VH-VL binders against o52749. Designs and how they scored, part 7

Target 1, 162 residues: o52749
Amino acid sequence: MTIDQMTIDQMTKIFLADKESTLNLGILLGETLTAGSVILLEGDLGAGKTTLVQGLGKGLSITEPIVSPTFTLINEYTEGRIPLYHLDLYRLEPQEVLSLNLEIYWEGIEIIPGIVAIEWSERMPYKPSTYINVLLTYGDEGSRQAEITPFNCTISDLIATK
Key: E = the ipSAE of ESMFold2; O = the ipSAE of OpenDDE; V2 = 0.75 times the mean of E and O plus 0.25 times the DockQ between their complexes.

## First folded at step 4 (VH-VL; framework fv_lerdelimumab)

Design k01 (at its last look DockQ between E and O 0.79; V2 from the best seeds 0.00; counts 0 for: pae E 5.5 > 2)
Fold by ESMFold2-Fast, scan of step 4:
Structure k01 (fold): chain C 162 residues (1-162), chain A 121 residues (1-121), chain B 109 residues (1-109)
Amino acid sequence: as target 1 above (162 residues)
Amino acid sequence: EVQLVESGGGVVQPGRSLRLSCAASGFTFSSYAMHWVRQAPGKGLEWVAVIWYDGSEKYYADSVKGRFTISRDNSKNTLYLQMDSLRAEDTAVYYCAKVPYSGSYTHFDYWGQGTLVTVSS
Amino acid sequence: SSELTQDPAVSVALGQTVRITCQGDSLRKYYANWYQQKPGQAPVLVIYGKNNRPSGIPDRFSGSSSGNTASLTITGAQAEDEADYYCSSRDSSGYHLVVFGGGTKLTVL
């Protein structure tokens, strides 16, 4: 468990013209990120968070459909390059999130490290020591904007190729 | 040092109830999740139940769900297992087990010596 | 419900290497933990997570995993290693639930 060069507030804004652009950003992340990565997804309903995770799954070579775990809380996918742990905290209060002990998914003790993608991460009363925050906001004519902020890590090379 | 001592085992008729206790010492009991694991004579280990540090969450093996109730009293450093509607297949040595870190862990760094429950007519 | 499968028995000559295996779908996403149990005694944790040994466990014990399989390796087996060995992991039916393998009886010849 090592941390790459520390970066607390480095942010990149990416214009996403359509749903396909959001999917392709997810694919790039899925192809590039290493086991132990945590992606915190923020944004209103319909902003493309699930589309980004579907892209992430494709980038990992997961062929089964990626669906939002709104009722199951966690969906776990093991057929890809590394595992994908997809969480959706939409229906939970912050105190309920604490009882889940989600840190077990990124600490690497009992759970095999993979990519952890958490929708509605605004519900979390705590953050991992290293993560990538992705805020998706609405734009004009069906477009979106992604604000990607790495914390205690860097993905500058990854973002530059988008 | 960490110590876990189970008690309350004995011989009981099918359909009756029994309550097991586990007295804990040597660590901050109120900060750790606790588990029950059983072992039928000459057979393997079978997980039974877990309770969070504050009693807020409880989970059970399908074989005991609806019949067993796990609970704890943090002021007494004691873990309990209330066993109702006992069946012959519940005959086993019952162990209480501690996790090494605060949180939802499932590996057990310390076990008690066990208490034998025999369900027999 | 998910299951973990172990061979019921294995033997090894004194001083030789033995590998005990555990197989199940939960091992694709969760590490196996390994317990040693001697007759009349409570289980003792010998390996947890990827390959961690609790304090006091000899370095001849090691763990590994790949796909749906996890292994406990004892390099240079000693007489006192004769025991039952159980693997355990989180259950795929619920990540807070625990499942155990059926156990492997190791005989040191």
Scores: ipSAE 0.743, ipTM 0.880, lowest interface PAE 0.9, mean pLDDT 89
Fold by ESMFold2, look of step 5:
Structure k01 (fold): chain C 162 residues (1-162), chain A 121 residues (1-121), chain B 109 residues (1-109)
Amino acid sequence: as target 1 above (162 residues)
Amino acid sequence: EVQLVESGGGVVQPGRSLRLSCAASGFTFSSYAMHWVRQAPGKGLEWVAVIWYDGSEKYYADSVKGRFTISRDNSKNTLYLQMDSLRAEDTAVYYCAKVPYSGSYTHFDYWGQGTLVTVSS
Amino acid sequence: SSELTQDPAVSVALGQTVRITCQGDSLRKYYANWYQQKPGQAPVLVIYGKNNRPSGIPDRFSGSSSGNTASLTITGAQAEDEADYYCSSRDSSGYHLVVFGGGTKLTVL
């Protein structure tokens, strides 16, 4: 039997010349994304996932330092325009992720909706119905690329071809 | 119809033990986290403890930590609270309460009618 | 502090609108849940999350929140609304933990 298909929006590739470029992409997303948005981050160690989340925080006007929550699982920031929920699944197996009930962070029932940013999202055994996937890869001479794929959402105006 | 029925309350002396039970019906008990909440006479509600749907995680209020143990038997649709080293301050009506879906939610959509525990003298 | 603070008592004239408030730092992250308790009875959930009303709860009950404050509003209060009202929320100091406010006694005059 066939797997159900979700609506797939256009993918966008972005060249990131340096760390500042990755930060600026995060700032744009943080300034424009609405509460309830989920960003799934993929990429190898050092590919810029945490730098992107630091940009999200800056775009939200968060002044606290944003550090990877690899050992704490989640860091929550409520200082900015809307909350930022920053997760890192690096140390978890998919079954362990399932038991966390992460959907509470985007369903808006008990937790005030904000932006959910999940590092190492490839560890998730399921996906939300609406999300933005960001794959960060190394390029030449310290550069990076971001492959941004929205699912059941409209983000093309935020990341115009440039 | 969802029903929760507590039992096992009574009058006991300080330092003794009691075991409370909560019989559940009208829903798939093994899919839901369960809580105990208590209310001293004439006082407000105080959260006591939670257990996840499969019993894998348990959390307690500081006031009972180390003295109370929450448990469940999913084959019998029954929630338990073992209360050891009881103190006068544990005198209360004890309610069992259900949350929707998993232990990550904290709003109680159904409550039992409560069972009175009196710790006297 | 994970405490939730409520005024101990509030009065409303029959048919008028009343607002019961709940304050606490956890409400910056989490919505309050509201319970009604009549004498000799178990609590009943009347509002959860942002403004969700369980089946069987009259539409005169609504919820709202701003900053660290949540409110339960009863529009057109009726005699049967006389009860104690408790807010609750997740405890911001621990996942899966619950905190209750001290309760507000509503008197319908």
Scores: ipSAE 0.094, ipTM 0.698, lowest interface PAE 5.5, mean pLDDT 86
Fold by OpenDDE, look of step 5:
Structure k01 (fold): chain C 162 residues (1-162), chain A 121 residues (1-121), chain B 109 residues (1-109)
Amino acid sequence: as target 1 above (162 residues)
Amino acid sequence: EVQLVESGGGVVQPGRSLRLSCAASGFTFSSYAMHWVRQAPGKGLEWVAVIWYDGSEKYYADSVKGRFTISRDNSKNTLYLQMDSLRAEDTAVYYCAKVPYSGSYTHFDYWGQGTLVTVSS
Amino acid sequence: SSELTQDPAVSVALGQTVRITCQGDSLRKYYANWYQQKPGQAPVLVIYGKNNRPSGIPDRFSGSSSGNTASLTITGAQAEDEADYYCSSRDSSGYHLVVFGGGTKLTVL
């Protein structure tokens, strides 16, 4: 049995006053995360998942527009510090997600390691061995809250890589 | 030992059809995606098609899309390539190729020896 | 469809080092895989991923990548290394698709 890193590093809650705050959190993550990192994004429609990924892109110095991959399912950006792979599972059932073979993005065998950001990650039938979970929830007066939970890693690792 | 043996090649006229087979052994056939790759005489390798382990997904090169059909019979450990509306440019040695993992990988750890298809009037 | 380009031919003296390079946009996000093909034989996988060598492949073969390029390096070329070498990767137009380079003929002098 493996020890869940969550028992060592507890969940971190971050208050997000506005859209810019969400974007800035993404920027910070984009600046600090290393290749091979997986971010699983949860939250209701409009909670700011795509905004956070846009921040990731900015933190990675990606200049092309980052758009929702709801229709395309997967958008890949390679012009940043490291690649960004943006996935959206909103339209898929878990059995359909299996057909995408998402593991190829974090296994590092055929796809160059980057940051993998998956929206609607609750639809995944399985998850990687290591990831950070970000739950975005609605707060009062248009604010939001991010709950960041590490799995088999620490949040402090994110800061250390900066 | 992994073995892939292609068959069904031969000489056909343009517009005709031909069906290739690939007999697989030495591994759990039904667990792996399978590919077809071809090579025209004196030319380079060209990817043709892939089929999922259970046949649920199929993808083709643009050069053969609409004319070729990849399929498999897992009970017989056999991969197939139905080639319709054959053209002179389809002349090639056709290889079946195995991927090393059960996922949708695209590098091939084993190849058959190939079967020659010649399309000529 | 994506395109991978290779020099059609390169040469190396026996015991020396040679690098065969593959270039294409797909290599910015996908690793190149390398195949060796000798006359009248099927291709053989020699390098895949970042720098993975299949069992049975000599350690003189190695792989590397940079930008939109990937390279196969043979350190200490042997006579039996004379062959055609093909790079391959996933296709940028569809990650389930596969693309091959045009191949490089390696002559060992």
Scores: ipSAE 0.706, ipTM 0.872, lowest interface PAE 0.6, mean pLDDT 93
ESMFold2 (binder alone), look of step 5: mean pLDDT 90; pTM 0.935

Design k02
Fold by ESMFold2-Fast, scan of step 4:
Order: C-alpha cells, then structure tokens, then sequence
Structure k02 (fold): chain C 162 residues (1-162), chain A 122 residues (1-122), chain B 109 residues (1-109)
C-alpha cells in the first residue's frame, strides 16, 4: 500500500496590468511548457482565463482562433509546436467527470502528449499526479494577478529550457 | 482468464431484426466500457458501437446509427447489440471487444470474442 | 478525413524486416493501435499507443509515429507472423469514436 503526499512547490505571483499582460503570460507558457503539461485554470468570471488560453495557443504558433469549449467540452488544436487540448468542465457534475477518464489527455498512451488546459477544474474529484494550478483574480484598480502553483513538480520540470 | 463469447448470429432477411449477446467472464465487467466491431466476409474491421461501464453513454458508427442499439446487463455480465432494419451490407462476423481498463473513453482492445456470424440475405 | 489508409498487401522474406504503414489525419493527435488477425481467428492486439506491447507479444514487433503516419515494424519476420494487420485510432470527428485502417495482408516468403 503506497500513499503519495501531494506537495505544493514554490508558488509564483505575477502582476498583470492589463489584458495584454495576461495574453503575454499565456504566450510565455505556450513557448516554454513541454508536452504532457497540465494546467488547471481557476478564477473569477472575466478574470482572463480565455485570454490566457488564447496566449497559450499563440505561444504554440496556433493560428486558428482559440474559442471556449464550454458547449463542446473539449477543443483540440494540432497545428502548433505541440497539441493544445482545451477542456471546460462547467457543464459536468463531478460524477460525470469521473466517468470521462480525463487521464487519457495527460498519460500519453492513446493521445499524443501536448499542453492540457482545463477550465472549471474545481469540478474534478481527482487531479493529475503532477500539474500547474493557475489562479487568476482581480486586483486593485482593474489589474489582475496570476498565482502559479506547481503540484508535485517545479515549473522548471515542465519548461523546455537548457 | 478473460473470456468473451458472442451468440445470437444467424441468417435473417433484409428489414428484419436480430439481437446479439456477449457473455463476459474473468474480469469485473461492470467496471469496463465495451465495444462491438464487425467484419464483412473477406473484408476489414469496422467499428460499430461503444457503451460505457454503467450504460450512461453510447456512441455509434454513422452506418448503424438509428438502427442498432447497444446495451448491457451488469448483473448478468452480458453485452447486447439490438440490430433493427437489417441490410445486406450488415452481413459480417460481429465481435465484442474489451478495453484494457477504464469506464469509458479508451479505444484499444486487449481482448476480443471469437465472433458470431450474421448473414442478411433474401 | 478520419479514414485510415493502409496498403492492401506487403511481402517480406523470412528473417528480414518489414514496415507496415497507416496514414490519416487523426494520427496527428492520436496514436495508432495495431492488431494481428490470422485466418478464422479473432484479432490480437500487438501494439497500442506509440510503442507499447501487451504481455506475450514478441519484441520483434514495434511501433512508431510521425505526423499523420504510424508504422508497425516486424524485425526478423517469422513464418507465424503471416497475417492481416490492421491499424486503428480514435476518429478525428469524435474522440469517443473508433476508426480502422483497411488492413494489410503480410506474406512471409
């Protein structure tokens, strides 16, 4: 019997002055994250989650428009450096999420590894063993803050750096 | 040992109905999604349908949508395929197939039954 | 398109290497699985995902994937490898749906 203790590695807070700053953070992540990365997106309505994912797509050199998968559950983009899998669990109850086998998107068995971005990750009754949580909140005077927290990993483990 | 045994095949006239069964043993049937795959004589494999572990989701190939219904009885470890409005092009050996784990979304099959032949002929 | 294309036949001399290919747009995001089928028998899974072998499958079988193409390689073909080989993947029109290639008949000479 083995029980893994989840650990919170170093959290990073990033000040985002405007929508362009949020887009640029997404671009940086899309340019640097390696295949198999899972990003769990949390945040207030209108806090920039869609903008961040549009940045991810741009950082991956995806030219087709990135749109919310709220009605389709998942959108898959394959024209970039690595695939982008964008999920929105808003329409699902936790029991329905359990039956989806979402792990197919990050385990690298049937689906080619890419960046997985999951909105409404609060719907998940389980999480990947390794992931990056990105919490977007409103700050002072119209600014925003991104709180980036890796779980059971460091950000450097997931960035394609030397 | 995992075993899947199909039954219910036979000769049937166009426009009629037939129900296939697949008896499963050697694994916890109620925990796994199950699929039907067919193969016309001398031809290739064609995916037919899937049912999730609890029957909550079902998906079909376009060629059978609206005519075939997949179902399961977890208390009897049995998978079914109800085939209505049969056509000559439905003539095939029908296999039931098991995913290696998972309740729904996997699409590779670690075990297959031996198949049951359905012949639609006038 | 969600179709998977295979050449209908290929031959290999005993002990030599053969590659069977599968091509389709779904392979840009989903790996191919490979099944061996001998006459009168049910299919047998020989490779799943990029290059995973089920227990009992000889190590002469391997898989590879690049772009819209997947390949099954048999290194040092044996007489018992003579069979039809089918690739399969998730359908690009719906990730819960499955598509098969048309099959390749391998003759071991």
Amino acid sequence: as target 1 above (162 residues)
Amino acid sequence: EVQLVESGGGVVQPGRSLRLSCAASGFTFSSYAMHWVRQAPGKGLEWVAVIWYDGSEKYYADSVKGRFTISRDNSKNTLYLQMDSLRAEDTAVYYCAKVPYGSGSYTHFDYWGQGTLVTVSS
Amino acid sequence: SSELTQDPAVSVALGQTVRITCQGDSLRKYYANWYQQKPGQAPVLVIYGKNNRPSGIPDRFSGSSSGNTASLTITGAQAEDEADYYCSSRDSSGYHLVVFGGGTKLTVL
Scores: ipSAE 0.584, ipTM 0.819, lowest interface PAE 1.8, mean pLDDT 87

Design k04 (at its last look DockQ between E and O 0.22; V2 from the best seeds 0.00; counts 0 for: pae E 2.1 > 2, placed apart)
Fold by ESMFold2-Fast, scan of step 4:
Structure k04 (fold): chain C 162 residues (1-162), chain A 121 residues (1-121), chain B 109 residues (1-109)
Amino acid sequence: as target 1 above (162 residues)
Amino acid sequence: EVQLVESGGGVVQPGRSLRLSCAASGFTFSSYAMHWVRQAPGKGLEWVAVIWYDGSEKYYADSVKGRFTISRDNSKNTLYLQMDSLRAEDTAVYYCAKVPYSGSYTHFDYWGQGTLVTVSS
Amino acid sequence: SSELTQDPAVSVALGQTVRITCQGDSLRKYYASWYQQKPGQAPVLVIYGKNNRPSGIPDRFSGSSSGNTASLTITGAQAEDEADYYCSSRDSSGWHLVVFGGGTKLTVL
């Protein structure tokens, strides 16, 4: 399916012909997701996870560069429609993730709700009660496939209406 | 129910050391991060340090980094602040403060009564 | 490092409404907590999060936030509300660090 034909309340597979297609998927999600949304990004190095988050930033109207938080763990962007919290768990063991209580980013108590995008979410020994899983896999001729799976929610429940 | 009691304050000369204690009761101490906050006479509140519930993570204000060491003994329900190389500007009432959740919270639901540290020659 | 700015003093007439403000870049992503401190006493948490009140804190205390600003409102101020009020938040320079505002002395006239 194309982004415009996306089935938003069930698992959806999207063909991504190039890097621009991955960016555009991110833009769509950034334009439409509500505060408190958590996106868990899975896939191998080079599969486009950072490109998707750059799209999220653009969809939120963030103009500052979105950079990988591999050495900072968390990058926080407040310029846009709602905050973007970009995490990369690549360097962490599951026990270290537990010690950081990362759930404070989606529970809405101390941290103002925004979109939380977590790269290397496979490192998490626990998951949020509701989230959107995005798995990026390699395809032919440099293409990718995004498999978008909402858990304990639907994508339509997380999209703001006009 | 929840009680935090600081001790160890006193008068000390510049360049010397002092160790503060905070005795905790009325909650499962080993499950909560603990903080130290200070207040110079007639001045505002200044955050000093935090220690995670299991002692695995420790963070300090820039003004005390390299001189102060936060630690805890979960078997004794006690929080510590080791203060080395004390300066006149470290003169303050030191408060022990509890967060309501293990780890990353930064609002303090309970405070001790404070212990006064005076650094003077 | 991040800074939280408060007006040093404010006055309110008994029974009237007063708003104490706190400004700083960290407030764009973190809610402020508010502490009341009376002379010779430890601080007391009166508001945390978006607008949460701990048990025992009177209904006249409320919190709000917008952009880089957080506010503590006392509706129908009482004599016993005379105190110093401190805002606090996570530090923008490190999410695990804490910063306090300079404090606002409230006088109830």
Scores: ipSAE 0.694, ipTM 0.851, lowest interface PAE 1.0, mean pLDDT 88
Fold by ESMFold2, look of step 5:
Structure k04 (fold): chain C 162 residues (1-162), chain A 121 residues (1-121), chain B 109 residues (1-109)
Amino acid sequence: as target 1 above (162 residues)
Amino acid sequence: EVQLVESGGGVVQPGRSLRLSCAASGFTFSSYAMHWVRQAPGKGLEWVAVIWYDGSEKYYADSVKGRFTISRDNSKNTLYLQMDSLRAEDTAVYYCAKVPYSGSYTHFDYWGQGTLVTVSS
Amino acid sequence: SSELTQDPAVSVALGQTVRITCQGDSLRKYYASWYQQKPGQAPVLVIYGKNNRPSGIPDRFSGSSSGNTASLTITGAQAEDEADYYCSSRDSSGWHLVVFGGGTKLTVL
């Protein structure tokens, strides 16, 4: 085994027939991802980013409502298996994102590691060294497609063992 | 050697104003958020305010909101606390404190020795 | 409005191990920082993050956390460890805001 084989980016395309399919993808990720995982979410308004994060919360056994943090910027949930940090950069320019020092959410220094989910991550001028990118695009009759691309990792590296 | 030196404390009557200064040296002052923390005699530590490295953001404890103004002059390496409408409960030793390198940190690696503010009739 | 709760006093025999605790909902998502304060002196940071010691802090000081509780442990307590100890963390109502616990007076017997 070589270092390049361990870090090769793999892209997976998943058909999402409806909102429940998007939710179920989130549930799978929330049940299995380990603390320190970063999910970068891309896609237009209504593409299903918040629905996916609601699935993450269900997979983590969070029962309180998960809502878009578009105006609050950051919502933090500690009810579940590990923390969920939900960010939405919709209203920010890249320079404004840079000044926030968002790296505190994945560095594990002051903030206890959890799953970081960032909506509108295309607004970020920088990214963590390891993350999963999820691009949600529209399809027919309420369907979506999720393009899942791990960066500098494999999905198996991020999945908690039972 | 990092140093933080507070000054401007003293005895004042309720309703009056004071301005505290914190002179910083031994580090690049303009790269760090700065905080004020106070301690009433015989009591615990109470966070007061923060100002970001460039002065763009300021946040205050509810107990001082609307009466205190934090500010900084990066050309003079100085942090300020303007305290207006002083009350007896503002009596405390006031410390300035710095975060580590990043403005997003909230633990204080260096503190000044404090300056006493006494508000009494 | 998020409170950090500490016992007001704890005692330890010289050379023994003591644990000082800090509780609050914010500690489920933020690590505590710990400060030592001796009479008439400014606080000194002794632990931050999961278990990080600033340079110059003896290795008998350590930190831990579980649930909504953070702990400062001093193994082999020495006379000079007698002080007030404060925990601090980010405020759960705003992640750039700071809260302190009420403090714990450690007496070394």
Scores: ipSAE 0.479, ipTM 0.801, lowest interface PAE 2.1, mean pLDDT 87
Fold by OpenDDE, look of step 5:
Structure k04 (fold): chain C 162 residues (1-162), chain A 121 residues (1-121), chain B 109 residues (1-109)
Amino acid sequence: as target 1 above (162 residues)
Amino acid sequence: EVQLVESGGGVVQPGRSLRLSCAASGFTFSSYAMHWVRQAPGKGLEWVAVIWYDGSEKYYADSVKGRFTISRDNSKNTLYLQMDSLRAEDTAVYYCAKVPYSGSYTHFDYWGQGTLVTVSS
Amino acid sequence: SSELTQDPAVSVALGQTVRITCQGDSLRKYYASWYQQKPGQAPVLVIYGKNNRPSGIPDRFSGSSSGNTASLTITGAQAEDEADYYCSSRDSSGWHLVVFGGGTKLTVL
């Protein structure tokens, strides 16, 4: 399934056979999403959240290594088609998350608009008005499943006009 | 009220070492990256170094790389700059600077008043 | 490291409008920040982001960007606006690095 097929405001489930499949989903998202897009990532440790973001980077033609921002909290990549802002809230308490002022990344007022990818998004004290949620869950035999849900938008609303 | 107070400046000979301190108050110091910026007499501003909130990452300007070391003690709300192998061109007022959010930012909403370092024979 | 360039000096008549411009490749990727510095004082942030003023900064200060340039505009210059103005941005070689322009001395006539 392509991102272009996700044109309705409903949840879509995608089977991910392996790590490469997760990466490819990220690539597809990186190739199609526009500046201002917010991707909220949920899933247990090892579910493939960082792998998906690595795919995003590849889809954006980012050549530098994309690494987990668990300790840095935020990694920014500006060498791609559009900027990628990668956040990880795993280590933060709710009050600490507030101190990040997350809205600066999608409002475009202090930071140039790009794609915002937030790992452990369930820790967010508030969410943007428009976003796509990606829940990664474990499947059988090392597989994964992605549940993609748009909020206050359709996937097509976030796809670049080509 | 946010306060940044630099100290440790003085006159030193070339090749010597000096350690600067910045005492921070009025905000949760341990949540923010901190920066050093310097200004030679009658010259412009020059970025020197940054340290992550927990000290896990450090970055330097090419002009000081290998000679200066930025560090912090979050238990004391203090930022440090160890300056080794000092040169005449290191003569400057050194400012401690704060970023507005706990994330990684590069504009500074608060500055200290600075401490003067003079390197001369 | 990236480089930001500014005119070393500009002048403006009292009550008139002046624009200070900063140019550099990093400005294609990052917003600029602007600092005002008066003699013997530390720099003060006056503009950041797309066009944001910190609390306490008069609304006569505004910011803009285009291509590889960023500009600080003072609409209705006051005597107290005479100062050095520095632009700044992230370095194109590393988003965690910072670069400053050479500064512009503004004289109010």
Scores: ipSAE 0.519, ipTM 0.844, lowest interface PAE 1.0, mean pLDDT 92
ESMFold2 (binder alone), look of step 5: mean pLDDT 90; pTM 0.935

